# Designs tried in a protein design chat: VHH binders against Pyridoxal reductase, chloroplastic (PLR1). Part 2

Target 1, 350 residues: Pyridoxal reductase, chloroplastic (PLR1), of Arabidopsis thaliana (Mouse-ear cress) (q56y42)
Amino acid sequence: CSNNTSNITTFKPLKLPLFWPWQKVKMGPLSVSPMGFGTWAWGNQLLWGYQTSMDDQLQQAFELALENGINLFDTADSYGTGRLNGQSERLLGKFIKESQGLKGKQNEVVVATKFAAYPWRLTSGQFVNACRASLDRLQIDQLGIGQLHWSTASYAPLQELVLWDGLVQMYEKGLVRAVGVSNYGPQQLVKIHDYLKTRGVPLCSAQVQFSLLSMGKEQLEIKSICDELGIRLISYSPLGLGMLTGKYSSSKLPTGPRSLLFRQILPGLEPLLLALSEIAKKRGKTMPQVAINWCICKGTVPIPGIKSVRHVEDNLGALGWKLTNDEQLQLEYAAKESPKSMIQNIFQTR

## First folded at step 1 (VHH)

Design c07 (framework vhh_6qgx_2)
Fold by ESMFold2-Fast, scan of step 1:
Structure c07 (fold): chain B 350 residues (1-350), chain A 123 residues (1-123)
Amino acid sequence: as target 1 above (350 residues)
Amino acid sequence: QVQLVESGGGLVQAGGSLRLSCAASGFTFSDYAMAWFRRAPGKEREFVAAISWSGGSTFYTDSVKGRFTISRDHAKNTVSLQMNSLRPEDTAVYYCAAGPYYDLFSEDEYDYWGQGTRVTVSA
């Protein structure tokens, strides 16, 4: 569908976007849909109960996202548990290669992968080889975004500089169109931006935990830095691992390891869940759609996880409309009044 | 306490129409998503259609898109399935279900189920 936010019969000032999939946002040299999708669950047997029998439904979910204008898909070389290490990249690559919806335009998909800061990745050449291995698993010639999965600054600061040099080389060799980081705090985000800039490499994205459950001072500071430096914030876990969906309660917990976290946090989320429910009801939307729309309203690009066709179907309803400023404030006040919030990722730096 | 009572099933010729209704009681109807599932003879239960708690979003399996329409009436605590252009392969027992408005396609996520109503479509 054409991106058209103006009246074609009469020139008028452009309205603020309603976050339609064709209303792309800039991310460095890339143009991406206002919402993307993450693939953390693909191959993850421990936290998400992955089984290979799910692959057909995951492929259907991927095609549904493409048909509705989604062009950003996030993965990582560490995704997949045990023997399935790298499975997320393999599945995404298979789905892109086999896609009938792309009609031979496979290179129009923006693939963002993350390279783990493993302790044995001690040379820039090894990090470039990690990128080549990801390209091989994905069966593509170039990544949209190559990302460092976490910072080593707090425990191995000399390794971090080597990994940054690896990102520089990936860009210079044309293996990635853009570079980004994940789990970087405000201080380290500025440092890597300046390091890369001196070498002629723009930092295009910063991926961090950001949601109505994760909007503390640190997240707001990261967002401010991103805006100042021209970096796009990619918000992961926009639904708080499912806590913002409204489908769970103390009497209806998820199966698996998440249930322990949910038992501790869900009882303290009542003000936020009520506000989400009220706004969803007023708008004829679901609570996940409201939570995701809030992330987009804050100028971030959320990447909710693909686990099923129904998840994609529901999440697509987060697009094509916009929360008012008053609705955003209502949600933010309710989140502040909630005595619990999401536990900060242990890999996030200062 | 909680009850879902289906009605409107019956025998119809191919190309005909039927309207199924489900009356809900014993819970706050407006807080639940409603769905229709079906089970054909010798087959497992499959998703047919769902409607969100607000009625603002509807979902259909590919084989019924354009032929079936799901709707709800909050004043009467009912959900309905209008079935047009019926085909012999639509022959099944149709079940009404209530559950969270997220994860609408998984039968495991639905909390409450009706007893079912039989639909038979003759060639």
Scores: ipSAE 0.000, ipTM 0.170, lowest interface PAE 13.4, mean pLDDT 84

Design c08 (framework vhh_6qgx_2)
Fold by ESMFold2-Fast, scan of step 1:
Structure c08 (fold): chain B 350 residues (1-350), chain A 120 residues (1-120)
Amino acid sequence: as target 1 above (350 residues)
Amino acid sequence: QVQLVESGGGLVQAGGSLRLSCAASGRTFSSYAMAWFRRAPGKEREFVAAISSSGGSTFYTDSVKGRFTISRDHAKNTVSLQMNSLRPEDTAVYYCAARDSYWDFGYTYWGQGTRVTVSA
């Protein structure tokens, strides 16, 4: 770093934190910030318009998150477009290694990565090697959470057992502090929990699409199971790919492939967007901050995407306050009155 | 106050055998995983072997597979490492580690270590 005196003028001793230590969320053996950040956009040229010229801004956004107490970052070995070279993990690893805020305390960051259930990953040893490859790309010695990215139960049930054994081995070898799953439905969530428990491995987390646009029967059942079994729900797409930001309308759609999805769903969200806008105005907050805060109020840990310094700055304003029960009910009622909702991830199992 | 106490370390000739034992006191660890790690002179701490809470699953680093056997006694909260066909490369300080609860995913409790020296 540049040995910059602006860090002295910017740093204010005795400044109140965005959240208190007792507001950190217990996730298995881990103590995480009430909100984390996802890196899905990093290296994703097709859906999110990623370019390497953005790397400097992404690094600044990462440092801003760390500075404000965020310690949970979610990535995946499949994140990136093209060669599947782990670009998201490589960028996160570079930012952690170069961080002036961490300075030898890299282990204080909880890195959650997801291992893809690729059809050629047919042995538990191959899955453990996938974990080692992620550690190499991230340039860290141990993951906070190692996650199975999706279930193969519906099309390759024998492969799934092998992948579960891989998670057990990662944990026992000390390569991960905790194990989790992503895109698991209610039935498979119970099955993997019981499988892992029999082998002495607790299931830490279940990552699923959960937001004011994704609070249907299936999401509510998953949340109930998580609460019953002591699993923490990590809510992905808490802003509905941007539909809950208030930035877009039928006449102002996003660029790229999301435009097609927004044309079909966004016009049916007017009651929910109005409720979000009204509560945001009353609270002196933004619509994204209200939507993220709702996820936190439900006991989940949302992981909105890091796209820019502006997005991180805005999302941090979701911390340090809570919606009242009446405000939560108003949002939930408005969501139910809206004719449209988000489509379910194609990899989510039953 | 939870303590892990290793025993059985010492000097042994190449090709010999040694049995390490780890006793847990102050709290029961019978419900969760236990493991052995080692640190050779000038190297980082390395995983050696682990045993699941049920005792039904065991894991070994490739360099010791077939030579070392991990086992546990649930009633006594002990884990043992039987080391056969020892090589000079096995010279290290061996550490016992344990998880004590459902929510303790990592190895929270560590022993002080026991030294194993294998002469050529």
Scores: ipSAE 0.000, ipTM 0.133, lowest interface PAE 18.5, mean pLDDT 82

Design c09 (framework vhh_6qgx_2)
Fold by ESMFold2-Fast, scan of step 1:
Parts: C-alpha cells; structure tokens; sequence
Structure c09 (fold): chain B 350 residues (1-350), chain A 124 residues (1-124)
C-alpha cells in the first residue's frame, strides 16, 4: 500500500556546479562556503613573522572574505607564539564583533576552533573548560565546530577517551553546534566516529593535511572514509605552506624556518609546478587558485591562510569555476611524478 | 644590474627560419625560468615560449607548437628561440623575459626583467 508515497511532477531546480561562495556545502548540521580560511599566522611571530601592526590589514582581509560569501574560519586555542598564545582566537573574535559586513548577524559566521591535546588536560571537565576559554577569547556564545587538535592514541590512549568525552559534553551543553577532529588517520577516524555515534553525537569534520603535495595512500583512505561516513574533510595547507604558489624559488625563499623545508622539497616539485602553471595559463588563473580549486573538486573544504588582503583576493579567484576531470588527472599524475612531497604531519595518527 | 639583450631578428619570407638569442647578465641565470613574448603592431604582449631553470621543461603557445623550439645554454648565459616555418602572423617584436620564479607564467605582469625587443617581419 502506497499511501505514504507520492509521484508529483516538480520542476527540477537549477544547480550551479561552479563552486560559487554562496553555494554552501553540508558539514554536519552546518552549511559552509566551499572554501574557508585559516588563521594560523595570526599572532605567530616565529613561523609567519606576525606583528600587531598587521591587525588592520588582517581585519580588512577578513571583511573582504565575508563580503565574498566566505563563512568558515578556522583557528585554534594554541595559535599565537609565547605571550600571544590565544591571539588568533582573540583577533578573530574582535573582527567578528566589530564587523559592519555582518550587520549584527554574527551567527552567520562558522567559527571552527581546535583544542590542543595537552598532557595536563586529563579530565573531560578540563576539556569543556578549554572550550569555554576559547568562547571567552572569541567573544561568542557558541562555536560552529569544536575540534580535537590531535589524537593521543599512540602515546596516551586513555587520555584520548577522556578528550572524546569532553567533545560529547561540549555538544550536549550546546557550546558547539558540531564536533570534529584534526590530524586523525584512517583507523582512529573510524573509532571516534563510532564512539561519538553511540553517544548520539555526529562527527561532522576531519581536518587533515591534504593538497597536491599531500595526497598519498593514507590521505586518500581518510577521504574515502569521510565520504562513506558522511564526514567533511577540511584540507589544511592546501598550498603546501606556500610551495604551490609559484612565488618561491632557490633565490626567493620565505623567511624563517620554512626556508629549510622549501630548500629540501621545492626543487623536487618541478613536474607539479609546471602542470599548475600550464593549467593556470590556459584558464587565466593563478597557480594557488588552481591548487585550491583541485581540493574543492575532490570534495574537501580547503582553508588557506589569511596573511594579507592580496592573499584573500587571490584565493577568492579559486571560486566560480571548476577544473575538468582531465585537468584534475593531469595535476594528480604530475604530483605522482614529482620526486618530493610534504611529509605527513607528525601529529597525524594511524 | 640585470640586463637582457636580444638579437637575431630580421626580415624573412613565409616558410623561412630565424634564430633569436637572448644574452643574460646581472643575476644567477641557471636559477631562473626564461620566456619569450611577442607584440604584434597595435596589440598587447602575448606569450610565445618558456623554459624552466634546468632546461628540462618547455612550454609553447598553441600557434607555435611544432614550429618553434626554445633552448638554453648555461655556459653562455643565453636562451634561444629557433623559429621554423614562419608565417605572416608571426610578425612582431620579440621580447626575452626573466622571472625570479623557477617556473614560468604566461602572464607578462609576472616577469621582473625584460629586454628591449628584437623585430621579426615575415613577408607573404
């Protein structure tokens, strides 16, 4: 008997396949832009050369992202060096609160923060208090996504269960709209998904290093699991800390510790950088735009870093168009033929 | 002082050949990608060909593929463009360009150093 089934003729809605910023993707209960932005550089004096004189430009970059439909911003309670620890969350909170572009609709911004798995965070209550501290720095009542920054499974497995209980309590108390994880490998991703599901908490996101420099078997396995379990992969370092921009060479290295990594890896990326350059030329796009667009084509949500207005302007050009399947394959083969790639993050678990 | 000096331009009949050369000085030549651009009368500069720092990779615009060959000589600090089967449409001023990047861009605005150009005229 089919009293609960109806066959009606409905005009099919038009779908736009071009990754416009307003074409939101599902991330658990959230609807987010196809690309977000990370704030790792904000307050980071050691790796990114942060200075407080940069705050006005960072605020302008944030407003530009909002004006262009970006609603996902990723931060962490450990971001900021030395006495500036927590500065990234403090700046993001200030910019959201002061935003004229939001016009009092601060809840339209999806704030994703990450809670460090510090060795002294030994109770679920301490982890909930870490969330409350982040909310205080951000000056908001609720996070879009509360994330565990890394797994302790390989060295402190009993602590990890306590941290997972902390995520459950954050969700149950309404401090976060959704929960996620960062740097989780295939085995631990399945385990936390099942742990949370049994307790009525959906796992909405898995943030891992994922780019044309970081698409090894483990990364592809993580993506496959995400697709199967309805988890959204947030791709961090989609430009390989800047190596995929085409702006750096042996004669023009970045300042600070990244220059050592670039000297070791960059010369081995010639096939990939040439493929990126060729496709960028054909499309009238930049190499970073192509690299970011590739991440979106794979079904991930990349979070390139906000460092300046120019970086946001360029990265926004990754939206509104789509690489063909042939272009994606060309980039993937070029990446596999490159003798160097990014080493997996040391915090990424099995 | 960075300097790029082109030579080898001239007048040639359709179907003929010319070899352009660019002598580079004032920078570590072997660390930079090199390119050739051209500008036809009354038009903007367009990309022609590029070669990576090592010489292991080359790229050509579709209209010159199979006819033009770009090469470099690290010992002589030169980049060359061998132009075969020339067409009247190839008539332009040809410019040598250098980028601080190891890899080339087709956008002329991405190049830091430019030569003054050498004229190529192809008669019907």
Amino acid sequence: as target 1 above (350 residues)
Amino acid sequence: QVQLVESGGGLVQAGGSLRLSCAASGFTFSNYAMAWFRRAPGKEREFVAAISWSGGSTFYTDSVKGRFTISRDHAKNTVSLQMNSLRPEDTAVYYCAADTSLYFYSDSGSYDYWGQGTRVTVSA
Scores: ipSAE 0.000, ipTM 0.145, lowest interface PAE 17.0, mean pLDDT 82

Design c10 (framework vhh_6qgx_2)
Fold by ESMFold2-Fast, scan of step 1:
Structure c10 (fold): chain B 350 residues (1-350), chain A 119 residues (1-119)
Amino acid sequence: as target 1 above (350 residues)
Amino acid sequence: QVQLVESGGGLVQAGGSLRLSCAASGFTFDDYAMAWFRRAPGKEREFVAAITWSGGSTFYTDSVKGRFTISRDHAKNTVSLQMNSLRPEDTAVYYCAKGEYIFDSYDYWGQGTRVTVSA
C-alpha cells in the first residue's frame, strides 16, 4: 500500500509471532483459549493405564500446550484411581510450579477444578475446605474456576443448597475467580444461576458431555440456556473417549474397560467416521481436529484429554481455522445416519 | 396436518433487500426448529439458515453469513428470513422447513417462494 505522509516513520518488522491465529473467548471474568485440556487420565490406572513413568511425557505435553497459547486446564479432586485419588491435581500443580515456560507467570494459567458432591460433604464449610485442599494439591493460591462436579438434586436436594452456599463462600473469600457446574441439566442450570445471582455470584460455566456423539435435544437446550444467560459451555469428551479419532474399529479396540463401551457403539458409527475422514482429507486435517473444531464452531470450549505429547500436537491443529456451516451440517447429518450415540452421564440432572 | 406457507419473494436488484416469511400451522410451533433452504435452477436443495425452538441460537451457511438474519415470532407462529446485500447467486426458490432438532431432522418444507436477483 502507498502511504502519503509528511513524516518518516520507523518500521521494525516482527521476527517472532506476537499473537495466535485464534482469539481467546470470554468465560465470566476470564479470558481463555478456545480449547482447553482435561487431565482425567492423569492417575487413572484402570481406564488409561496410567503409570508414574508417564509423568515426564505428561509434563512435556503440558509445556507444549502452554507454548501454543493454551491457558485452560480442567481437573478434579476425584481424578485418579484408588490410592491415586487427587493425583491429577497434584501433577497439574507440579507441572505449573516447575514450568520453564511460565517462569513466574503461574497465575496466567486458568485452572478449573471440580469438587465432588460426596455424601459426607454436608456443610458449606466442608465444601470450602474441599476447595482449600485442592489449592494445596495444586500449590496455587487461587483457582480460575471452582466447579460443582455433579448435582445432588435427584437424591439429596438439601445437600445441594449447602454445596451452592459453599460455591458462594469460595467466591466471596477470593479462593476462586469464578464458579461453574458440571453435569447440570436445563432445569438445574437455571435454578443455580438464579440462586447464585441473588447472592451476587455470576455463574461462569456449565460443563457437560458434548460432541458429535452427544448432541441430543437436552444438550441443545443446555446450550440455548447458556447462550441466553451468558454462561460458557465447556464440552467434555469432545472425541467420545477416542471413538472419533479414527484409530479404532471392532477389530482394533483400545486396551482396558472402555473397550466394552466401544464394542457397543463403534459398529454403528461408520457414516460419521466416513464423513469425518472425508472432511479431514479435504482440509488436510485429522479426524480429531475436525471433531474438536466442530465443538468450537458450536460456541463451546472443548477440553480433550491429555495422555501424550502426540495427543496435544494433534489437538492443537483444531485451532486457527473453521469448518464451514455446510461441513458442520454434513457431520451432523452423518451423526444422525449413525444409529449409535454416547450414553448420557449418570450424574447429569434434569 | 402440517402446513408451511412461504411468502415475500420477488424480483430485486443486486445489493437490495427482501424479507421472507413462513406461516406455520398444524403442529406445536414452539417445540420445533425452523430452517430455510433454497434450490437454484439445475442444483440440489441447499441449507441457508436455521433457528432453534426457543430462538436462542441461529446457524447460517457461510455464503449468507453476515447478510441474512433468521428470526421467529412465537405469538404469530412465523419464521422470517431478512435478506440484505443480495447477489445474483442468491437467485433460487426458498423453502421453509420444520425439524425435530436444529441439526438434522428437517423433514417437511412447503411449496417455496421465488427470489430473483438481477445483475
Scores: ipSAE 0.000, ipTM 0.135, lowest interface PAE 18.4, mean pLDDT 83

Design c11 (framework vhh_6qgx_2)
Fold by ESMFold2-Fast, scan of step 1:
Parts: sequence; structure tokens; C-alpha cells
Structure c11 (fold): chain B 350 residues (1-350), chain A 122 residues (1-122)
Amino acid sequence: as target 1 above (350 residues)
Amino acid sequence: QVQLVESGGGLVQAGGSLRLSCAASGRTFSSYDMAWFRRAPGKEREFVAAISWSGGYTFYTDSVKGRFTISRDHAKNTVSLQMNSLRPEDTAVYYCAADSTIYWEPGEYDYWGQGTRVTVSA
């Protein structure tokens, strides 16, 4: 009877697809689901409380996402704390390889990984080898998107051109289908786009912090540049590390380092949280679903984190519907009226 | 709001069985994911088992797989933990927890019971 009491039971799929083929998002040569998932929590013991006992649940969550048409999964070679460095890529690779839902269609999954701009990665060859190491951990022959995790322009500008040349070589060698960047500000985004274009390499994606908490002038400038240059914006932290879920308050903080950030920001989010709650209630949706749907309505591809089966199930409810223009404006006005917003990522360049 | 009350704890010999129950008093019980945690003397609180709001998914820590079974009864607003082949190392205070999202970290659960003591003698 132990087999009937383990996590072998799978939730049945929906009758209709959550999105249609024409609602897939073009990202260079790739066609991706309107929402992807991030794997930052996989192997992260400090910020997200990861334990290896969670792996079975994470695998079920991954399968649920695939069953509902999700084909974009974001990871990084730096994900995983301490001894678990690289664990996010190893787990994602294992889940793709073992997937019963994919059977012979592993190439339909778009794996986007990010290569850290470590100070010792001083040659283009070292950066290409970082890509090969990621492919080895993921157990795949080619990445969907190879991304530079952050710009070195503000502290090591001579290193940046070397890393850009590394991205060019990854593309030319067929190790990646598309090239992207993460945490690039408006100035550096234009510079890398133009540089890659001179080398015959299109810049396909720009991943930045973008949410109802991160709608400042800089995020809007990045979005404008992306639209102008044909770059797709991938919005990370679409729920503000959990602040937009409605489950936290000054008397109910998350555990770990996030509690310090939440103490500073949450009291200043009341107008936004109230607007999210009201729209969610009116629509028969959850606050996370509304916040994610808003990112999709702005033309970005959000990548909320996979932490549990229930979390994925809830986030999938962000698909198959759209906020009205009036609802979007209501949320945006409430965000502007809120005295607090998310802290800018320290790795984001100009 | 929901209140959780555990019952069914007690003393049992190694190899024996116990059934723990958790009764919920809130109308929104059926929308919550439910879990059992335990804390042994001198140890931190650890995850034991969880069941989703729909009952479609169940999760167990490796040390109890094949021995413990979690189940829920929506009509009675209860979640149960059937514990078989008990070992002295299963001795702990067992806590029922409710959350809108299953997390392994105790602080992420919305509601907690007061606990029920299980003692397994050799």
C-alpha cells in the first residue's frame, strides 16, 4: 500500500490548452510559451530553504508545467549554494532526461541558462568552456538561450568585450541557438546589441527585474529599447520575491534574509496590494495570477520560480485570460501611489 | 482563518502503529495544502508528509516513505497520518500545518496546531 500513498498521483490536465499556438512568443529563432519558469530556488539553501528531499516535488512541478504547454525554463551556472553549486542545472537536466511527458521530444524544451561574469573568466575561451560545463550538467547538446548573467562595464570594462566575444563563439559553434543578457541597463543593452550585430549574432533576449514593484523609469526605458530593437524582455521576480502574493504582512514575514527586505518594503505597498486583492477577487483569481498576467499584458515573458507543485498550479492560472486596459491602469496607478518599490538589482548596469 | 487541533498521539512499542488526526475549524480548509511536521527532543522541526488541497498529490520525507500514509477527509475537515512500523527514532511531537503553498520551510505555513506527542519505546 506504500505505492498508493507516495507522490505518484498526478493531477489530470485541463480540457483546453491554457494558450493557443499563435499566443507563443517569438524570441529570436525560438517560439516560447507566454510564461516560463525560473529555477533560482533549486539548490538555494540560504534564500529559498532548499532541501534535497524536495527534488521529487520539484520534478512533479516540472512535469505539470510541461503538461500545460510551458517550454521555457531559466537557470544559471551560479545557482545552488555552497556544495550545491550548479545544482539547479543538474536538477533541470535530470528532469528533462527522465521526463515521461517529453519522450523523444527533449528538444522542444527551451533551456535558458546564464553564465556568471566571474572575475577569473578573462578569456573568450574560458567563457565558451563555461557554456560547455553547463551543457554537461544539463546533459543536453545545445542550449535554447545562452545568457551573460551581468555586465562588468561598471567595474571591469575590459573584461566585458571578452565575455561578449565568448557569446559570439558559443553561437558560431552551435552551442546555443540564441544569445541573451541579464541585468543590462539601457546604455549597455544598445552597446551589446550593436556589437553582436557587427559579428552577425542577433541579441534575442534581455532578462531584467520587471514587475508591478519594478516599473521605474529605467525598466520602462529597457522595455522601449527591447521593442525598438526586436529583443524580448524576460521579466524576473514578477512577484517581487513573494511580496505580491498577499500571504505576507508586517506580522507574517517569510523566514531567512527576505524578512529584512520585506520589513522595509511591505508597509509601503498597501495601495498596490489592495488593488491586486480587489481585482483578484472580482476575477476569481489569485493575487500572483493577476501580477503575472500584468507582466504578460505588458509584452514581457515572466519567469516566476518553481518551488512546489501547488505554486506551479497557481501560476498556470495566470494564462488563458487577460486583464482589461482599465484593470492594468488601476494596478499601475496603485503601484505609483505606493511609497515603496523593489530595490534595484546591484548587478544591473547603465 | 483556521484552527488546527491534533489528536491520536501516545506511547507505542517499536513495530507498532498509530493514527494521528488533525481537525480544522475553518470554512476554507478545503482550499489549503496540509502537512505534518515533527520535532524530536534537541532537534529542529522537520517535514514528515504533505497532501495537496485536492488530495491529488502526496509527499513524504525519505525516512517515512512506505511506513506513513497521509490522507484527508473533506467532509470531516480532517487530515490524518497513519504511522506503521514505528521506530524509536520516530519519537517526536507531531504538528499539523496548513498553507496555500507547500513549502518545506516551517515558517512558510500559515497555520499550526499545538502538537501531539508520539513516544516509541524499544
Scores: ipSAE 0.006, ipTM 0.388, lowest interface PAE 10.0, mean pLDDT 85

Design c12 (framework vhh_6qgx_2)
Fold by ESMFold2-Fast, scan of step 1:
Structure c12 (fold): chain B 350 residues (1-350), chain A 123 residues (1-123)
Amino acid sequence: as target 1 above (350 residues)
Amino acid sequence: QVQLVESGGGLVQAGGSLRLSCAASGFTFSSYWMAWFRRAPGKEREFVAAISGSGGSTFYTDSVKGRFTISRDHAKNTVSLQMNSLRPEDTAVYYCAAEDYLGFTSPDAFDYWGQGTRVTVSA
């Protein structure tokens, strides 16, 4: 009966991987893909317009990333708006558990979550319990990386020491394979590194806003410190919330609250957008692929957001090639000539 | 100036086939994700299928997987939806949609829409 249907060709072209195993980057005890993905949009109704009807498409985007060798996924216990708080971790956990592509190798995925420095998290035990709550939502026994989402040094320095002790306990109890920080500036990065080192805990990652729109003196100093101390920089917002995609102009702004920021910054980006466009055209690549590749060339691990299958497909094209030193310099000079850049995250410390 | 014009809708019996076509003009076709959506009587507009700008990636809603095939012809600036093994529940107005695939946007928010073509599947 099946012989009456059209025959399926048995010939398939060979598919080469986007990167080889030796191109994975060391992050403490972990070996991660040169690019990861962030899940900040999952459950975010206010900034992105998330709906649960999107979950099937997000799951397919996740599977596409896995099929192409991506093993690093970043989330947070604060991701999700209102009643959907924690939804990003719940969705990621569901997708990992249900993945047929992993074939029981769910432990090969490096899950990096971030624990919020909420004012009511006043004990190290509460912070350890935050980690346990994340493990429950993710439905896994151990995190790849447990991260402190922001520093309290500037307004609650005694709380910060308690949160650092919580990270120590998470590591000692085997709840996390590695510990990291997010939004830490140069001074606090050195301080936490030393604090953890005296307790036998390596600081493995520092996640900060880093892109062609976020290459200020502080980002460069953080990168230098990371290199000196053996810390891997995880670059968030590598596309500047979408400003580096080439999709938007003064006459074509995104919907929602981002439009206010874009009105202020986008008109001042012409030199950078032109340089990105020219290099993209020369390379047969897209502007987002060039911007992400630049972050990789700087030795960082970018985590662009998963929003759809098409975004993942496009971002995967940032792998398997490298910008030359001259192309990197061209982009950096164009960024310096652009009169506007991203503002520093308000939670980033000194 | 961007226009999407659908064709190929009509009346068909259950188990039959239809091929929908969407002619695109006024933009760089290869830079856009092309998608088909449908709106059944008394229901909201729902996603059916999408194809990337390169044509290398396709995406389908679970209810049409294995029955529908989306394709594109860059030389003719068209996207097509081949619908096989049609069911009465496939009865809907089918819309062609386009979105800049380089952009930061909601997966359910497409920039450009056609007027729709009606498909009626009789029991």
Scores: ipSAE 0.000, ipTM 0.156, lowest interface PAE 16.7, mean pLDDT 83

Design c13 (framework vhh_7z1x_3)
Fold by ESMFold2-Fast, scan of step 1:
Structure c13 (fold): chain B 350 residues (1-350), chain A 122 residues (1-122)
Amino acid sequence: as target 1 above (350 residues)
Amino acid sequence: QVQLVETGGGLVQPGGSLRLSCTASGFTFSSYAMNWVRQAPGKGLEWLSGISGSGGSTSYADSVKGRFTISRDNAKNTLYLQMNSLQPDDTAVYFCARDLGYSSGWYEFDYWGQGTQVTVSS
């Protein structure tokens, strides 16, 4: 104010989000930031070492994401270990409700949750009730995206049809603005798309493991189907659980169960990590920023995890610029030359 | 007008070597990744090798890794494929292709050469 003697009191504040050096992308009826954030670590004591003392920092990280135009947050009703089951949804709901940055505009946040295909969810009514329970934990009236967390096609195909009918009812009742799936392979993705289409329900999103470590035949086929059918691919684990950050080596492994996976895969990633490092250095960016930007350049919406303020701050640097076609191909060829890659998620169907 | 012209094909004995060349015109060669693809008689297309626009990254199909080497000379707008230890099942028409990269989740090529015949026979 004292640094500007012009008539600043006549300035009209801009609507949230403010103008950004990037454009939102369409996801069915939704308009989302080109990168979102996942909340898998929230309440996960076993894989991610969650403690409730972390909640204040997680809330700060959430606010930082909002301040920088991020409006897509992914969670699940199964997130949270043991007694903390559902904790990810409860924390996200609390942060949205208490947000100083939103100030009454809570509905501008696109919440995507995933409903587990538990063996006791045997009726469409039970699946609709799962959605209502998630809305209660999140303290919101409507989800942006309601997703089926995994397919039961390989072991309980009749249950899957019931769960699909549940998704139809959620949409028809206005509990969700859009419907999506997670861990669906090429065959099942086409089947659910057609099933929903005949019932007047568009399939807006398919969430799968997709990164420079997960570019196998299956991922490429899923992406092709998504492009053909107008489905947005949400890419989870865009950093390979941290392997693409450049922070880890055989002498510096992460804590917890990830160290076993890193021992097996990380030594075989040298060509890819060198290519990421080279492009990052040339661009004045970090390796995670390059890896996330690659996912965005492929037309996917990556959802890296919110673990700390530092991680969110770094990941935000993936926005506002684009890799050239040559840089993208350099990374893809380096990934093919790497002896190791990520194993397909065990829940992903054919 | 984009043009890709392959040369260097011919008849060779098993265990022999050939070097294929692809001369590019009508675009900024160094800005595009390039690929080699082949088609054996009565069979589909098989991708063999790719190289980034700068030449800093290369990739190979398992069937040719260790035997074939892809390279490029951006000053001459020319792509090369050095083929060593040739086998009868390497008999095919070899194509040079300009890479669009991923769009629908698959590698896509927007321009192809007319192809050059390689025959490996005793």
Scores: ipSAE 0.000, ipTM 0.216, lowest interface PAE 16.6, mean pLDDT 84

Design c14 (framework vhh_7z1x_3)
Fold by ESMFold2-Fast, scan of step 1:
Structure c14 (fold): chain B 350 residues (1-350), chain A 122 residues (1-122)
Amino acid sequence: as target 1 above (350 residues)
Amino acid sequence: QVQLVETGGGLVQPGGSLRLSCTASGFTFDDYAMNWVRQAPGKGLEWLSGISWNSGSISYADSVKGRFTISRDNAKNTLYLQMNSLQPDDTAVYFCAKDSYYDSSGYLFDYWGQGTQVTVSS
């Protein structure tokens, strides 16, 4: 819909660096910062080496993000390993409740959580109860976005319809302001969009793996469908689990299970890492900042992980500026020249 | 229909002060960042200041830092620019501009006022 500007027709539009934290992007009924943060590492001892001694620093990182205009935080009811299951939601809820920066405006934070499609969640009522359990852990009355974590279409299609009914009920009961999905392909996105639309529920967001390591035909098709249907794409793993940071090489791998994946992929990323390094140096930016900025330039809302104050400080530098079209093309061509890319998530549907 | 109406411009002597106001209608004012932009005779557009929807984040161009103050009253749907220590180089048409949601077009502002003339002259 084209609205009139009060400026004269011959004036050219002002172009400035986009993506300031207060410059909101629409996501259904929500207004969110151009970049959010994910909390997958919170409570994850296996992949991310989480320890409870980190909680004070994570709270400081959270406050820094808020202070700089970030209002979107993504979590999940399945986040946290072993005994720490649900810990990500508990920590996020604690940090929001205790926030010095919010000063009683806790409802201004957009909390997006994901409900796992566990095999025992066989009724819409059970799925609504999963939402209520997340609200209890988060210590809030309403979510910004309630998301289905993955589709069961390929192995339990009847369960999926039940989970979709659960999302409808969450929205109708006012437990969530908006609903979204994660790991949905273009076929399933159209199906759930139409299913929800006939019930008066808009589909607000689609969260998928999207980065310079995950910009294949499938990701681009998902983006196209999202644009057509008015769905905002939330890009997870915008740094490829750390591979796009420039901190790692085939001779300098991370500790833990990620090292196996990095050994397989990093040697094939040299053209992309070189292009990221060159643009970062030219711009006075870091490689992670360039990689995140690229996701925003593609019209997505990236959710890099919060692990420390330093990570948040660095990632905030992805905002306030914009890659040129030529720089975006340079990165995309370098990614295509790279013989390796991220493995598609096993939960991703068609 | 979105409307932004600027008032408060005029002739002022060097070292003087003016307060500009911008009254907004046709949209939810407290959902958007607001900006002041000016255009001097024979020059391009210059961004001066921006303020977030809740006044929690404010930024200024170096040319006006310490002299100009941006503020907003969400209850009145009004944006303000307090201009102090005005200089002849501040002579320009001043525009109120509404921040757009991010899109791939690359433009920051989606709606502008008609502008108000500020002339700084002895």
Scores: ipSAE 0.000, ipTM 0.225, lowest interface PAE 13.0, mean pLDDT 83

